VHH binders against EKC/KEOPS complex subunit cgi121 (cgi121). Designs and how they scored, part 11

Target 1, 174 residues: EKC/KEOPS complex subunit cgi121 (cgi121), of Schizosaccharomyces pombe (q9p7j3)
Amino acid sequence: MILPLFPETQVHVFVYENVSNCAAIHEQLISQNPIYDYAFLDAATILYKKQVYSAIIRALEDRRDEQMKTKTIHSEVILSLSPKTEISSAFRQFSMTKKSKNIVVVKIDSKLTEEEEFERLDKLVEGNRVEFSDEELQKLIDFKVLKKNYKLDPSTLENPLASILSSIALRGYS

## First folded at step 11 (VHH)

Design yg6 (from yf30 with G54K)
Fold by OpenDDE, fold request of step 12:
Formats: sequence, C-alpha cells, structure tokens
Structure yg6 (fold): chain B 174 residues (1-174), chain A 120 residues (1-120)
Amino acid sequence: as target 1 above (174 residues)
Amino acid sequence: QWQLVESGGGLVQAGGSLRLSCTASGFTFSRYAMGWYRQTAGNEREWVALITKKGSTTYADSVKGRFTISRDNAKNTVYLQMNSLKPEDTAVYYCTARGYDKYYPTEDYWGQGTPVTVSS
C-alpha cells in the first residue's frame, strides 16, 4: 500500500488472530531482532483501519521532520497510536504483549510486495491471517481497553473514530 | 559505563575457522540480548547474528549454517564461531548489547571491533 502523502514509502498491514507464539515474538522484540522489524500491535486496542493509518502517517511525518521521539519508525507508530506522550505508556497501551492473542502487524519501508512480505512474516507468526478491515478489527477489539486508552465517554462513543483520530493527531497539544 | 571488548580476529585462509569473543562489563550481561555485526570500509554495518538473553539464536542468511553465536553469562562473554570462512566474510566484526527499557528499545552499545581477513 502507498500513502498519498508518502508515495515513496510502501506500507503493509497484517492482522492475525489466535496467535500462539506471542511470547516468543515478544522475546525477539525486546532483543531487537532485525528480522522482527515490524510494529506488533495488540488487536484488542485497534478498532479502525484509519486508526492504524493515522498513526503510521503521524510517525512518517515525525520522521520526515526529524522529530521522532523513539528509536525506530515502528516504535514511532506505536507511540503515535497513543494520546499520551510517554513512550512507555504508549507501548503498554498498544503494543503486543506476551499474553496477546490477536495482533496487528505493521511494516514500513517494505521493499517487498504484500504477498512476499506476508510470506516472510508468516514464518514468524503462528496464527491465522485475517483481512485488514474494520469488520475484522471490530471482532477483535476490547472496548474496555479502547475506552480506557482514549478516554472515551458516552458522548464521544457516538463517533469513536473522530475521537480516536483527534487523540492521535493532537497528542501533545491538549 | 557499558563496555564491550572484542577479540579473536585475524588472518585466516578460505575454508578456515575463527572464534571471536566479546567480553562485557559495566552492566548486567545476562539481562540483555547480544549480537554481532560486521562492516567493511565504505559500507553500512551488517547484522550477522543475535542471541537473546534466554539463548535463542538468529542468523543472517549469508552466514546461516556456518556461524554460531553463543554466550557464557558466568564470563560475561558472547562468542561467534565462524566456520567455512569465505573472502566475503572479510570485515571488522563488532559486538553489540541490545539496550531495552522493559517496554521499548533503547540505545545499543558497541565494542571497538576486531578485524577478520579471509584470504583466497
């Protein structure tokens, strides 16, 4: 996938359900294994495709402006999902944990086709790939976690997408 | 302060073997993943191998089956056994400690490097 504002940057997003080896993946992530160069998100925290895209765009903007707060573009994506500025908080809120069951995996700066990237990632993730769509994400979301992460109330829950995107876009400006 | 000191580099003939060592100090060695990279003049540093704090190993495709990374936590040392060496393996080899702050990656620490030259 190509983003309009970043035509030279290829992005792929994958969704896995019933992942059995999140603990093993997590070990590799904390080891900063180069072959695990992805953003691994807990699907329980993701409700919309646009939520993910918004975070990706913000991360890419940060990189473009040389204003990244984290070490890697993928960690910046994780940070960008959060309404909070603290990196540790963002990771606790949105990153895959050892206990995660369903995950969203983001690859930025891919040199491969979507299918090729999938083949590579499929060697790392032991789970079932599902479509990256709002419909599938809605099946995996934990609304309690979502409400907590973005401080959603009855009024903002009428249009949660707008609230989420605003939180992402205005991080550090509220 | 974190310190890594590589050793074991030298000149070896193609097909030969070499064992590199990296001794760490200034941090709790057993808590961090360790890795080896290599670099030639004018090129970017290339990842070679990684070993997690639990001992899981991963290798670059170019060295898989020939190189073995291991660690001895009692000696604060990580090793790289290099077999079936090729001229293409000629480089300065660097040891790295992979910094991490429980939830997110932090800075890496590096040694000064040890040169490996494989002659034809």
Scores: ipSAE 0.886, ipTM 0.950, lowest interface PAE 0.5, mean pLDDT 96
Fold by ESMFold2, last read:
Structure yg6 (fold): chain B 174 residues (1-174), chain A 120 residues (1-120)
Amino acid sequence: as target 1 above (174 residues)
Amino acid sequence: QWQLVESGGGLVQAGGSLRLSCTASGFTFSRYAMGWYRQTAGNEREWVALITKKGSTTYADSVKGRFTISRDNAKNTVYLQMNSLKPEDTAVYYCTARGYDKYYPTEDYWGQGTPVTVSS
């Protein structure tokens, strides 16, 4: 995928369910192994494709404007999902952990086609790839986690997209 | 103040071997993943090898099978054994300790580098 405002930046997003090796992946992430240079998100925190794209766009805007707060564009995506500015909170809430079962994986600045990137990623992740779609994401979400992460109440929970996207867009201005 | 000091670089003919060492002080070495990068003039540093705190090793494709990274936590030292050297391996080699807080990546520590020249 190429985003219109960032025409030279290729982005791929993958979704895996029933991942058995999150602990091993996590060890490589904390070692900052360059082979694992992706954003690994806990799918229990992701309900919409637009949620992920909004975080990607926010991270790319911050990079363009020289306002990134974290070490890599992929870590910036994790921060960008959060309604708050604290880096540690964003990672605790949205990043894949050793205990995660389903994940969303983002690659920014890919030099590869989607198929080629998938072939590399599939060597790292022991799980089943599913479509990156709102339909599949809705099967993997934990609504209690979503509600807590974005502080949603019953009045917004039936269709919380606007509230979530606003939280991502307005972070740092409240 | 922390330090990383590389040694063992030099001039060697193609097909030869060198062993690089990097000794750490001023931080808890055993809690860091350690890596080697290399840099040629006019280019960005490129990754060569990584060893996790648990001892798992990973290599760039260009050196796999020829280079071996290892660590000795008692001596606060990481090593890079470089065998079957090629002229393309000519570079300044840097060791690094990969920074990570409880939840997220932080600033890395870097050595000053040790030059390696492989003559053809």
Scores: ipSAE 0.586, ipTM 0.840, lowest interface PAE 1.7, mean pLDDT 91
Fold by OpenDDE, last read:
Structure yg6 (fold): chain B 174 residues (1-174), chain A 120 residues (1-120)
Amino acid sequence: as target 1 above (174 residues)
Amino acid sequence: QWQLVESGGGLVQAGGSLRLSCTASGFTFSRYAMGWYRQTAGNEREWVALITKKGSTTYADSVKGRFTISRDNAKNTVYLQMNSLKPEDTAVYYCTARGYDKYYPTEDYWGQGTPVTVSS
């Protein structure tokens, strides 16, 4: 996928359900294994495609403007999902954990086609790939976690997408 | 102060073997993944191998089957056993400690490097 504002940057997003080796993946992530150069998100925290894309765009903007707060573009994506400025909070809120079962995997700066990237990633993730769609994401979401992460209340829940996107966009501008 | 000191580099003929060592100090060695990179003049540093704090190993395709990374936490040392060396393996080899906080990646630490030259 190519984003209009970042035509030179290829992005791929994958969704896996029933992942059995999240603990193993997590070990590699904390080890900063180069072959695990992705953003691994807990699907329980993701409700919309636009949520992911918004975070990606923000991360790319931060990189473009040389304002990244984290070490890598993928970690910046994780940070960008959060309404909080604290990196640790963002990771706690949105990053895949050892206990995760369903994950969203983001690749930025891919040199491969989506299929090629999938083949590579499929060697790392032991789970079932599902479509990256709002329909599939809504099956995996934990609304309790979502509400907590974005401090959603009955009013903001009338339009959760708008609230989430606002939180992402306005992080640090409160 | 985090410090990494590589040793064991030198000149070797193709098909030969070398064992590199990297001794760490200034941090809790056992808590961090360690890795080896290599770099030739005018080129980017390339990843060679990684070992997690639990001992899981990963290798670049170019060295799989020939190189072995290992660690001795008691000695704060990570090793790179290089067998069946090729001229293409000629480079300065750098040891790295992959900094990581509880939740997210932090600073990487590097040694000064040890040169490896493989002659034809």
Scores: ipSAE 0.882, ipTM 0.947, lowest interface PAE 0.5, mean pLDDT 96
Fold by ESMFold2, fold request of step 12:
Structure yg6 (fold): chain B 174 residues (1-174), chain A 120 residues (1-120)
Amino acid sequence: as target 1 above (174 residues)
Amino acid sequence: QWQLVESGGGLVQAGGSLRLSCTASGFTFSRYAMGWYRQTAGNEREWVALITKKGSTTYADSVKGRFTISRDNAKNTVYLQMNSLKPEDTAVYYCTARGYDKYYPTEDYWGQGTPVTVSS
């Protein structure tokens, strides 16, 4: 897809369930293997499409403004999901781990169509691709993790989307 | 203080072979993934090959089948065997140790580079 504010930047997002090889993928990620140059997110932390798009937009804004804090645009997406500015906290909370079972995978600056990028990614991930939709994400979320990551309480739960998106957009400006 | 020292670069005819070595000191070599990059003047460094700490290898498409990365943890050394060399392989080759903390990528270690020239 093309984001309106970043028309030169092609982005693809994929969702996999029942992934059996997260430990092998993790080994390649900690080696910084360029073939695995994606943001690999734990789907247990993602409830909304807009949550992912807001993190992508924030990462792209920080790159445009020369304010990136992390090594790559994909690592910046992981940081951008967090309401906090601390890099290690963001990765611990949102990144895929060896124990993850369902993942969301983001590719920024893709030179490929969605299906071409899927073909490459599908060689790396042993799991079942599902639609990137709020309906599918809702099946994969861990609500306890979501509440912890964004500090949602009963008074905030009435409109959690707005609170989450505000946290992503305003990190570092308050 | 850590150190990465490349060696084995030089001039070679197209179709020939060359073996690069990179010896590490001052850090726990076996805990790092190691890689080779190359650079021509005016361009960004281009990835060539990677070997994980467990020995899994990957290669850029442009060198796959011609180059082999390997490591010897007892000697703290990573190698790049370069066969069937082409003039397009001419570059300065850099060894790198890929930095990673418990949760996220950190600063890498880089060698000084060793020049390789492939004549036609």
Scores: ipSAE 0.520, ipTM 0.812, lowest interface PAE 1.9, mean pLDDT 90
Fold by OpenDDE, fold request of step 12:
Structure yg6 (fold): chain B 174 residues (1-174), chain A 120 residues (1-120)
Amino acid sequence: as target 1 above (174 residues)
Amino acid sequence: QWQLVESGGGLVQAGGSLRLSCTASGFTFSRYAMGWYRQTAGNEREWVALITKKGSTTYADSVKGRFTISRDNAKNTVYLQMNSLKPEDTAVYYCTARGYDKYYPTEDYWGQGTPVTVSS
């Protein structure tokens, strides 16, 4: 995918369910293995495609403006999902863990087609690929976790997307 | 303060072998993944190999089947056994420790490098 605001940057997003090797993937991420250069998110924390895209755009803007708070563009995506400024909090809230079952994988600055990138990633992830859509994400979400991460209440739950996007956009602006 | 010191570099004939060593100090060696990179003049550093704290290994395609990364936690040392060396393997080789906090990546540690020259 090419983002209109960043035409020079190719982005791919993949969703996997019933992943059996999250612990092994997590070991490689802790090791900062170059072949695992992705943002691995816990699908239980993601409700909308626009949530992911908003975080990606925020991260790309931070990079463009030389205002990244984390080490890599992929870690910046994880930070950008969070309404909190603390990096550890963002990773605790949104990143894949050893016990995760379903994941969302983001690749930024890809030099490959979506299919080629999938073939590469599929060698690393032992699970079932599903469509990156709001419908599929809604099947994987943990609403308790979502409500906690974004402090959603009965009022904001009338339009969760607006609340989530506002949290992402206004992080650090109080 | 952290420190990495590489050794074992030198001149070797094509098809020959060389073993590099990297000794670490100033941090808990067994808690970190270790890796090797290489760099030639005017180019960016190229990843060569990685070994996790649990001993899982990964290699760049260009060195698979020829290079072996290993570690000895008792000696705080990581090794790179290089076999079937080629002229294109000529570079300065750098050892790295991959820093990581409880949840996220942190600073990488680097040595000063050891030169490897493979003659035709």
Scores: ipSAE 0.879, ipTM 0.947, lowest interface PAE 0.5, mean pLDDT 95
Fold by ESMFold2, fold request of step 12:
Structure yg6 (fold): chain B 174 residues (1-174), chain A 120 residues (1-120)
Amino acid sequence: as target 1 above (174 residues)
Amino acid sequence: QWQLVESGGGLVQAGGSLRLSCTASGFTFSRYAMGWYRQTAGNEREWVALITKKGSTTYADSVKGRFTISRDNAKNTVYLQMNSLKPEDTAVYYCTARGYDKYYPTEDYWGQGTPVTVSS
């Protein structure tokens, strides 16, 4: 996909359910293996497509403006999901862990078509690809985790989109 | 004070072999994944090989089957065995220790580099 504000930047997002090898992927991520150069997110923390796209846009804006806080654009996406500026907390809350079951995987600056990138990623992830859609994400979310990560009131949890997007957009400005 | 010191570079004929070494001090070597990168003049460093702290290895496609990364934790040393060398392998080779805090990637350690020239 091409984002209108970043026309030179190709982005792909994939969703996998029932992933059996998150521990093996995690070992490669902590080794900073270039083959695994993606953002691996725990799907239990992602409710909306717009949540992911807003974090991608924020990360790209921070890169453009030389305001990135983390080592890579993919690590910056993980930070950008958080309402807080503290890097360690963002990774604890949103990154895939060894215990994750379902994941959202983001590739920024891809030189490949979606199909080509999927073929590479599918060699790394042992799980079932599902559509990147609000319908599929809603099946994988943990609302208790979502409420905690974004400090949502129970009434807001019914339709939290605006609160979540505001947290992503306004991080560091309040 | 941490240190990474590469050695074993030099001039070799195409089809030949070299073994690069990188010896670490000033940090707990066994807790780090180690890697090799290379760089030709005017270009970005390109990844060559990586070995995790558990010993799992991966390679760039351009060197797979020809190069082997290994580590000896008792000697705080990572190696790159380079076989069937081609003129295109000519570069300065750098070793790196991949930095990672409990939750996220941190700054890496880099050696000064060892030049390799493969003549045709």
Scores: ipSAE 0.555, ipTM 0.828, lowest interface PAE 1.8, mean pLDDT 90

Design za19 (from za3 with S104G T106I)
Fold by OpenDDE, fold request of step 12:
Formats: structure tokens, C-alpha cells, sequence
Structure za19 (fold): chain B 174 residues (1-174), chain A 120 residues (1-120)
């Protein structure tokens, strides 16, 4: 996918359910294995496609403005999902853990087609690919975690997307 | 041959102030975004303040209104003025330089760190 605001940057997003090797993937991320150069998100924390895209755009804007806070564009995506500026908090809230079962995987600056990237990623993830859609994400979400991460209350739950996007966009501007 | 050397750390009482300095050598200072990070034992390194090569600044929420980052390109030095210090500001503070290459990977340089201790 090409983002209108960043036409030179190709982005791919994949969703996996029933992943059996999250612990192994996590170890590779800790060791900074370059083959695992993706943003691995816990699907339990993601409700909308626009949530993911908003975080991606925020990360790309930070890169454009030379204001990235984290080491990589993918880690910046994880940070960008959070309404908080703390890196550790963002990772705790949104990143895949050893105990995760469902994940969203983001690739920034891909040099491959979506299918080629999938074939590459499929060698790393032992799970079932599902469609990257609001419908599929809704099946995987943990609303308790979502509410906690974005401090959603009965009033903001009337339009969760607006609240989430505002949190992402206005991070650091409170 | 590049080097980042921090100074100005030490012990200070809560409510006090410190000014950290970081002097760079071995690379084109004016072409890099400079920043300060901090880390406590057993925890991940956290960003504190950033200043781009054009002088644009950014701050973590925890230090907004209290810390000020600045740079002097003529002296190859970046500063962190820390006011109204709190015990939770206690950490090793690291200076960093980052170069953004449009066609290549991001290049990072890090200092060895200077300890800051804020007592109650």
C-alpha cells in the first residue's frame, strides 16, 4: 500500500491469528535480528485499520521531521500507537509479547509486493493469516485492554475511533 | 574517531537545577539531530529531549516545562537545562546524535552517560 502523504514509502500490514511462536519471535526481536525488521503488535490492542495507519503516518511524520524517539521506524510505529510519550509504556501497551496469540505485523519501506512480503513473513510467523479489516480486528480485540490503553469511558466509547485517533495525533501536545 | 562526552551530572536536592553539556567531535555536528535520553538500572532507555539541526525542540511529557534543550553549533555542544528537579529524574543521562539519510540507514552516536541523582 502507498500512503497519499508519503508516496515514496510502501507499507504492508498483515494480521495473524492463533500464532504459536510469539515467544520465539520475541526473542529474535530482543536480539535485534534484522530478518525480523517489522513492527509486531498485539492484535488484542488494535481495533481499527485507521488506528494502525494513523500510527504509521505519525511515525513517518516523525522521521520526516527528524524527530523519531526510538531506534527504528517500526519501533516508532509502536510508540505512535500510544497516547503517552514513554517508550516503555508504549511497548508494554501495544507490542507483541511472548504470550500473544494474535498479532498485527507492519512493514515500512518495503521493497517487495504485498504477496512477496507475505511469503517472506510467513516463514517467520507460525499462525493463520486473516484479512486486515475492521471486521477481523474486532474479533481479536480485548476491549478491556483497549479501554485501559486509551482511557476510554462511556462517553468516548460512543465513537472509539475518534478518541483513538485523537490520542495518537495529539500525543505530546496536551 | 567520533566522540560524545557528557558533563554536568551530579547530586542535587529536589527542586534544584542542573545543566548538562555534551561536546561532540569526529563528525559534522551541525548535520545531526541531538538529544538527551536517560536510563535507570534495570529499565529501558527513555527519550528526554530532542533538538533538530534546524533548532526545533521536542520534550517528553515528564519533563515539559522543566527541561530545556539547546545547541551551540560553533562549540559542537548540546545542553540540557534541568530545573525543578524531582527524585524521579534520577538516572544516567545519555547524549545522542542522529543523522537522517534519505537513502540509507539512520546513524546513531551515543555518549557514555553522566549520572544525575536527585535527593528528596
Amino acid sequence: as target 1 above (174 residues)
Amino acid sequence: QWQLVESGGGLVQAGGSLRLSCTASGFTFSSYRMGWYRQTAGNEREWVALITKSGRTDYADSVKGRFTISRDNAKNTVYLQMNSLKPEDTAVYYCTARSYDKYGPIEDYWGQGTPVTVSS
Scores: ipSAE 0.913, ipTM 0.953, lowest interface PAE 0.5, mean pLDDT 95
Fold by OpenDDE, fold request of step 12:
Structure za19 (fold): chain B 174 residues (1-174), chain A 120 residues (1-120)
Amino acid sequence: as target 1 above (174 residues)
Amino acid sequence: QWQLVESGGGLVQAGGSLRLSCTASGFTFSSYRMGWYRQTAGNEREWVALITKSGRTDYADSVKGRFTISRDNAKNTVYLQMNSLKPEDTAVYYCTARSYDKYGPIEDYWGQGTPVTVSS
């Protein structure tokens, strides 16, 4: 997929459920294995496609503006999901953990087609791929976690998407 | 041969001020985004303030309004003015330089760090 605002940057997003090897993946990420050059998100924290896209766009903007806060564009995506500026908080809130069961995987600057990228990623992730859609994400979300991460209350829950997007877009503007 | 050397850290009382300096050598200072990060024992390194080549600044929420990052390209030095210091600002502060190359990998340089201790 090509983002209109970043036509030279190809992005792929994949969703996996019932992943059995998150702990192993996590270890590879800690060791900074280049084969695992993705953003691995806990699907329990993701409700909308637009949430992911907004984070990606924010990360790409940070890169464009030479204001990335984290080491990689993928880690910047994770940070960009958070309404907070702390890196540790963002990773704690949104990153895949050893205990994760369902994950969203983001690839930035892909040189491969979606299918080719999937074939590559499928060798790393032991789980079932599902469609990257709001419908599928809604099946995987933990609303308790979502509410906590974005401090959603009854008023903001009337339009969760708007609240989430605002949090992402306006991070640092408090 | 690149080097980043931090200075200015030390012990200060809450409400006090410190000014950190970082002097760079061995690379084209003006071509790099400069920044300050901080780290406490047992925790991950956190960004504090950044300043781009053009002088645009960005701050973590925890330090906004209190810290000011600036740079002097003629002196190859980046500064962090720290006012209204709090105990939670206690950390080792690291200077960093990052190059954004359009067709190349991101290049990062890091200093050895300068400790800042804010007592209550």
Scores: ipSAE 0.913, ipTM 0.953, lowest interface PAE 0.5, mean pLDDT 95
Fold by OpenDDE, look of step 11:
Structure za19 (fold): chain B 174 residues (1-174), chain A 120 residues (1-120)
Amino acid sequence: as target 1 above (174 residues)
Amino acid sequence: QWQLVESGGGLVQAGGSLRLSCTASGFTFSSYRMGWYRQTAGNEREWVALITKSGRTDYADSVKGRFTISRDNAKNTVYLQMNSLKPEDTAVYYCTARSYDKYGPIEDYWGQGTPVTVSS
């Protein structure tokens, strides 16, 4: 996928359910294995495609503006999901953990087609790929976690997407 | 070879102020985004403040309104003015320089750090 605002940047997003090896993946991430150069998100924290895209765009904007806070564009995506500026908090809130079962995987600056990238990623993730859609994400979301991460209340829950996007977009502007 | 040398750390009482300095050498200072990060024992390094080549600044929420980052390209120095210091600001503060290369990898340089201790 090519983002209109970033035509030179190809992005792929994948969703996996029933992943059995998140702990193993997590260890590889900790060791900074370059083969795992993705953003691994806990699907329990993701409700909308636009949430993911918004974070990706924010990360790319930060890179463009030379304002990245984290080491990599993928880590910046994770930070960008958070309404908070603290990196550790963002990772705790949104990144895949050893206990995760469902994940969203983001690849930025891919040189491969979606299918090629999937084939590569599929060797790393032991789970079932599902469609990257609001419908599928909605099946995997933990609303308790979502509400906590974005401090959603009854009023904002009426339109959680707007609230989430605002949080992402306005991070650091409060 | 490149070098980043921090200074200005020390012990200060809550509510006090410190001014950190970081002097760079061995690279084109003006071409780098400069920043300050901090780290406490047992925790990961957190960003504090950034200043781009053009002088745009960013601050972590925890320090916004209290800290000010600035740079003097003529002196190859980046500063962090820390006011209204709190005990939670206690950490080792690291200076960093990042070069964004459109056609290559991002390059990061780090100083050795300067300790800041804020007592209650």
Scores: ipSAE 0.877, ipTM 0.937, lowest interface PAE 0.6, mean pLDDT 95
Fold by ESMFold2, fold request of step 12:
Structure za19 (fold): chain B 174 residues (1-174), chain A 120 residues (1-120)
Amino acid sequence: as target 1 above (174 residues)
Amino acid sequence: QWQLVESGGGLVQAGGSLRLSCTASGFTFSSYRMGWYRQTAGNEREWVALITKSGRTDYADSVKGRFTISRDNAKNTVYLQMNSLKPEDTAVYYCTARSYDKYGPIEDYWGQGTPVTVSS
């Protein structure tokens, strides 16, 4: 996909359920293996497509403006999901861990079509691809985690989208 | 060879102030985004503040309103004015210099760090 504000940046997002090798992927990410150059998110933290796209846009804006806080655009996406500027808490809260079961995977600056990128990613992830859609994400979310990560009040919990998007957009302005 | 030389750290009482400076050499200072990170024992480095080559600034939530980053391109120096210091500001503070291409940071220079201790 191409975001209107970033016309030369190709982005792909994939969702996997029942992933059996998150520990192995995690080891590759720590060793900075370039084959694993994606953002690997815990799907338990993602309820909406717009949540992921908003974090991608924020990371791309920070790259454009030379304001990235992390080393790579993919790590910056992970930070950008957080309402706070603390890098360690963002990774703890949103990044895939060795114990994750379902994941959302983001590729920014792809030189490949969606299906070509999927074919490469599918060699790395032992799990079942599902559609990147609000319907599928809703099946994978942990609402207790979502509420905690975004400090959602009971009044917004039924439709938390605006609160979540505001948190992503306003990080660093308080 | 590039260098980043930090100074101004030390001991200070809570509520007090310190001014850190970081003098650069071996690269075109005015072309780099400058920044400060800090690290406590047993924890990962955390971002504190940045200033772009055009002078735009940004701050971590924990320091906003108390810390001010600035740069003097004529002196190849970036500063961090730290006011209203709290014990949780105790850390080793690192100066950084980054250059970017269209894919993100490509040069990422780090100073040796300057310790700051804030007593209660």
Scores: ipSAE 0.741, ipTM 0.904, lowest interface PAE 1.2, mean pLDDT 92
Fold by ESMFold2, fold request of step 12:
Structure za19 (fold): chain B 174 residues (1-174), chain A 120 residues (1-120)
Amino acid sequence: as target 1 above (174 residues)
Amino acid sequence: QWQLVESGGGLVQAGGSLRLSCTASGFTFSSYRMGWYRQTAGNEREWVALITKSGRTDYADSVKGRFTISRDNAKNTVYLQMNSLKPEDTAVYYCTARSYDKYGPIEDYWGQGTPVTVSS
């Protein structure tokens, strides 16, 4: 649904497990190296494909409406995962850190096919690509982190999707 | 050359009000999304409010219901009306002007900042 709604905006999402160089990637992101212009997310915070797509849609809507709060569409995806408007906490909670082991990587406005973008990304990330699927994401999630980030109680942890998607969609409407 | 000049900051008691102003020059003001960010000592800048060129507004959770952003295109000025101020609102407030193309922000102008101190 993302692709039809924004037909001129090509988006690719990749998942890597067992990443050995997150510290090096993190340094490149801090120095704003344009080769690393992706959203690098900690996979421990991502349970569903729809979680990522909903954040992408929210970021693209804010760009379209000139309501972005951060400097890039990729940093806006990171903010858009958060239920709150505070930029610093969103990055702390959802961004890849130097200690991350598994990551989800988003490229928006790609001029490349998925395979071509993967070839570029694979030069940057030392890890094993896995499918972007709920099955693979479920293996990488940390439910303690998910509960904390979205304020979930035990009853919602069995099927938290609706609660998570509401948090993303309703940020700013409280 | 563009310029953003903030004014209206100062010292105020908790529960009080201030109105910040930011006057722009050197670009077509009506074509820019305007905004306010704030920074406490030792911390990163955080978003406070924005107003689009069409007049649509949005606010950070911490200020919603207390702060109001507005713009006067004839005066090239954006305002932040700050009511019911709390000590945690103490910060340097920065005015911003942003323009967009289809890929996102392309110009991102920042003022020098105006300090606001809210006493308990």
Scores: ipSAE 0.717, ipTM 0.898, lowest interface PAE 1.3, mean pLDDT 91
Fold by ESMFold2, fold request of step 12:
Structure za19 (fold): chain B 174 residues (1-174), chain A 120 residues (1-120)
Amino acid sequence: as target 1 above (174 residues)
Amino acid sequence: QWQLVESGGGLVQAGGSLRLSCTASGFTFSSYRMGWYRQTAGNEREWVALITKSGRTDYADSVKGRFTISRDNAKNTVYLQMNSLKPEDTAVYYCTARSYDKYGPIEDYWGQGTPVTVSS
């Protein structure tokens, strides 16, 4: 897809469930293998499409404004999901780990169609692709993790989207 | 070749102040986003502050209101004024310079670091 404010930037988002090789993917990410140049997120931390798009937009705004804190646009997406500026905590909280079972994968600056990018990614991920939709994301979320990551309490649980998006937008002002 | 040389670190008691300096050479200083990161023992580097080529600033949560980044393009120098220092600010502080293309940082220069110790 193409975001209105970033018309030259092709973005693809994929969701996989029942991934059997997260440990192998994690090893490749640690070694900085360029074939794995995606943001690999733990789906247990993602409830809404807008959560992912808001992080992508924040990362692209920081790139445009020369205010990136991390080395790549994909690592910047991971940071941008976090309500805090601490890079290490953002990666610990939102990145896929060796123990992850379901993942959300983001590609920014793709020069491929969605199908072509999927064919490349599918060679790397041993799991089942599902639709990137709020319906599918809600099946994969861990609400205990979500509450912890965004410090949600009972009042915010009535409207968690607004609270989550405000945390992403207000990072750096707490 | 390019250089980034930090100075101004040292030992200071909690509540005190230090001013770090980073002097650049070998590149067009005014065209780079400058920044500070810090690293505590056994941990990864964390972002502290940045200042763009146009002078726009941003700060990490843990230092906002206490630290101020500034630059002097005539002296090829970026500064970090650190006030109300806490023991948790103890780290090696690294100066960085970045240039960007449409895909992100293309040059990413790091100094050798200057140690700061804040005693209780």
Scores: ipSAE 0.743, ipTM 0.903, lowest interface PAE 1.2, mean pLDDT 91

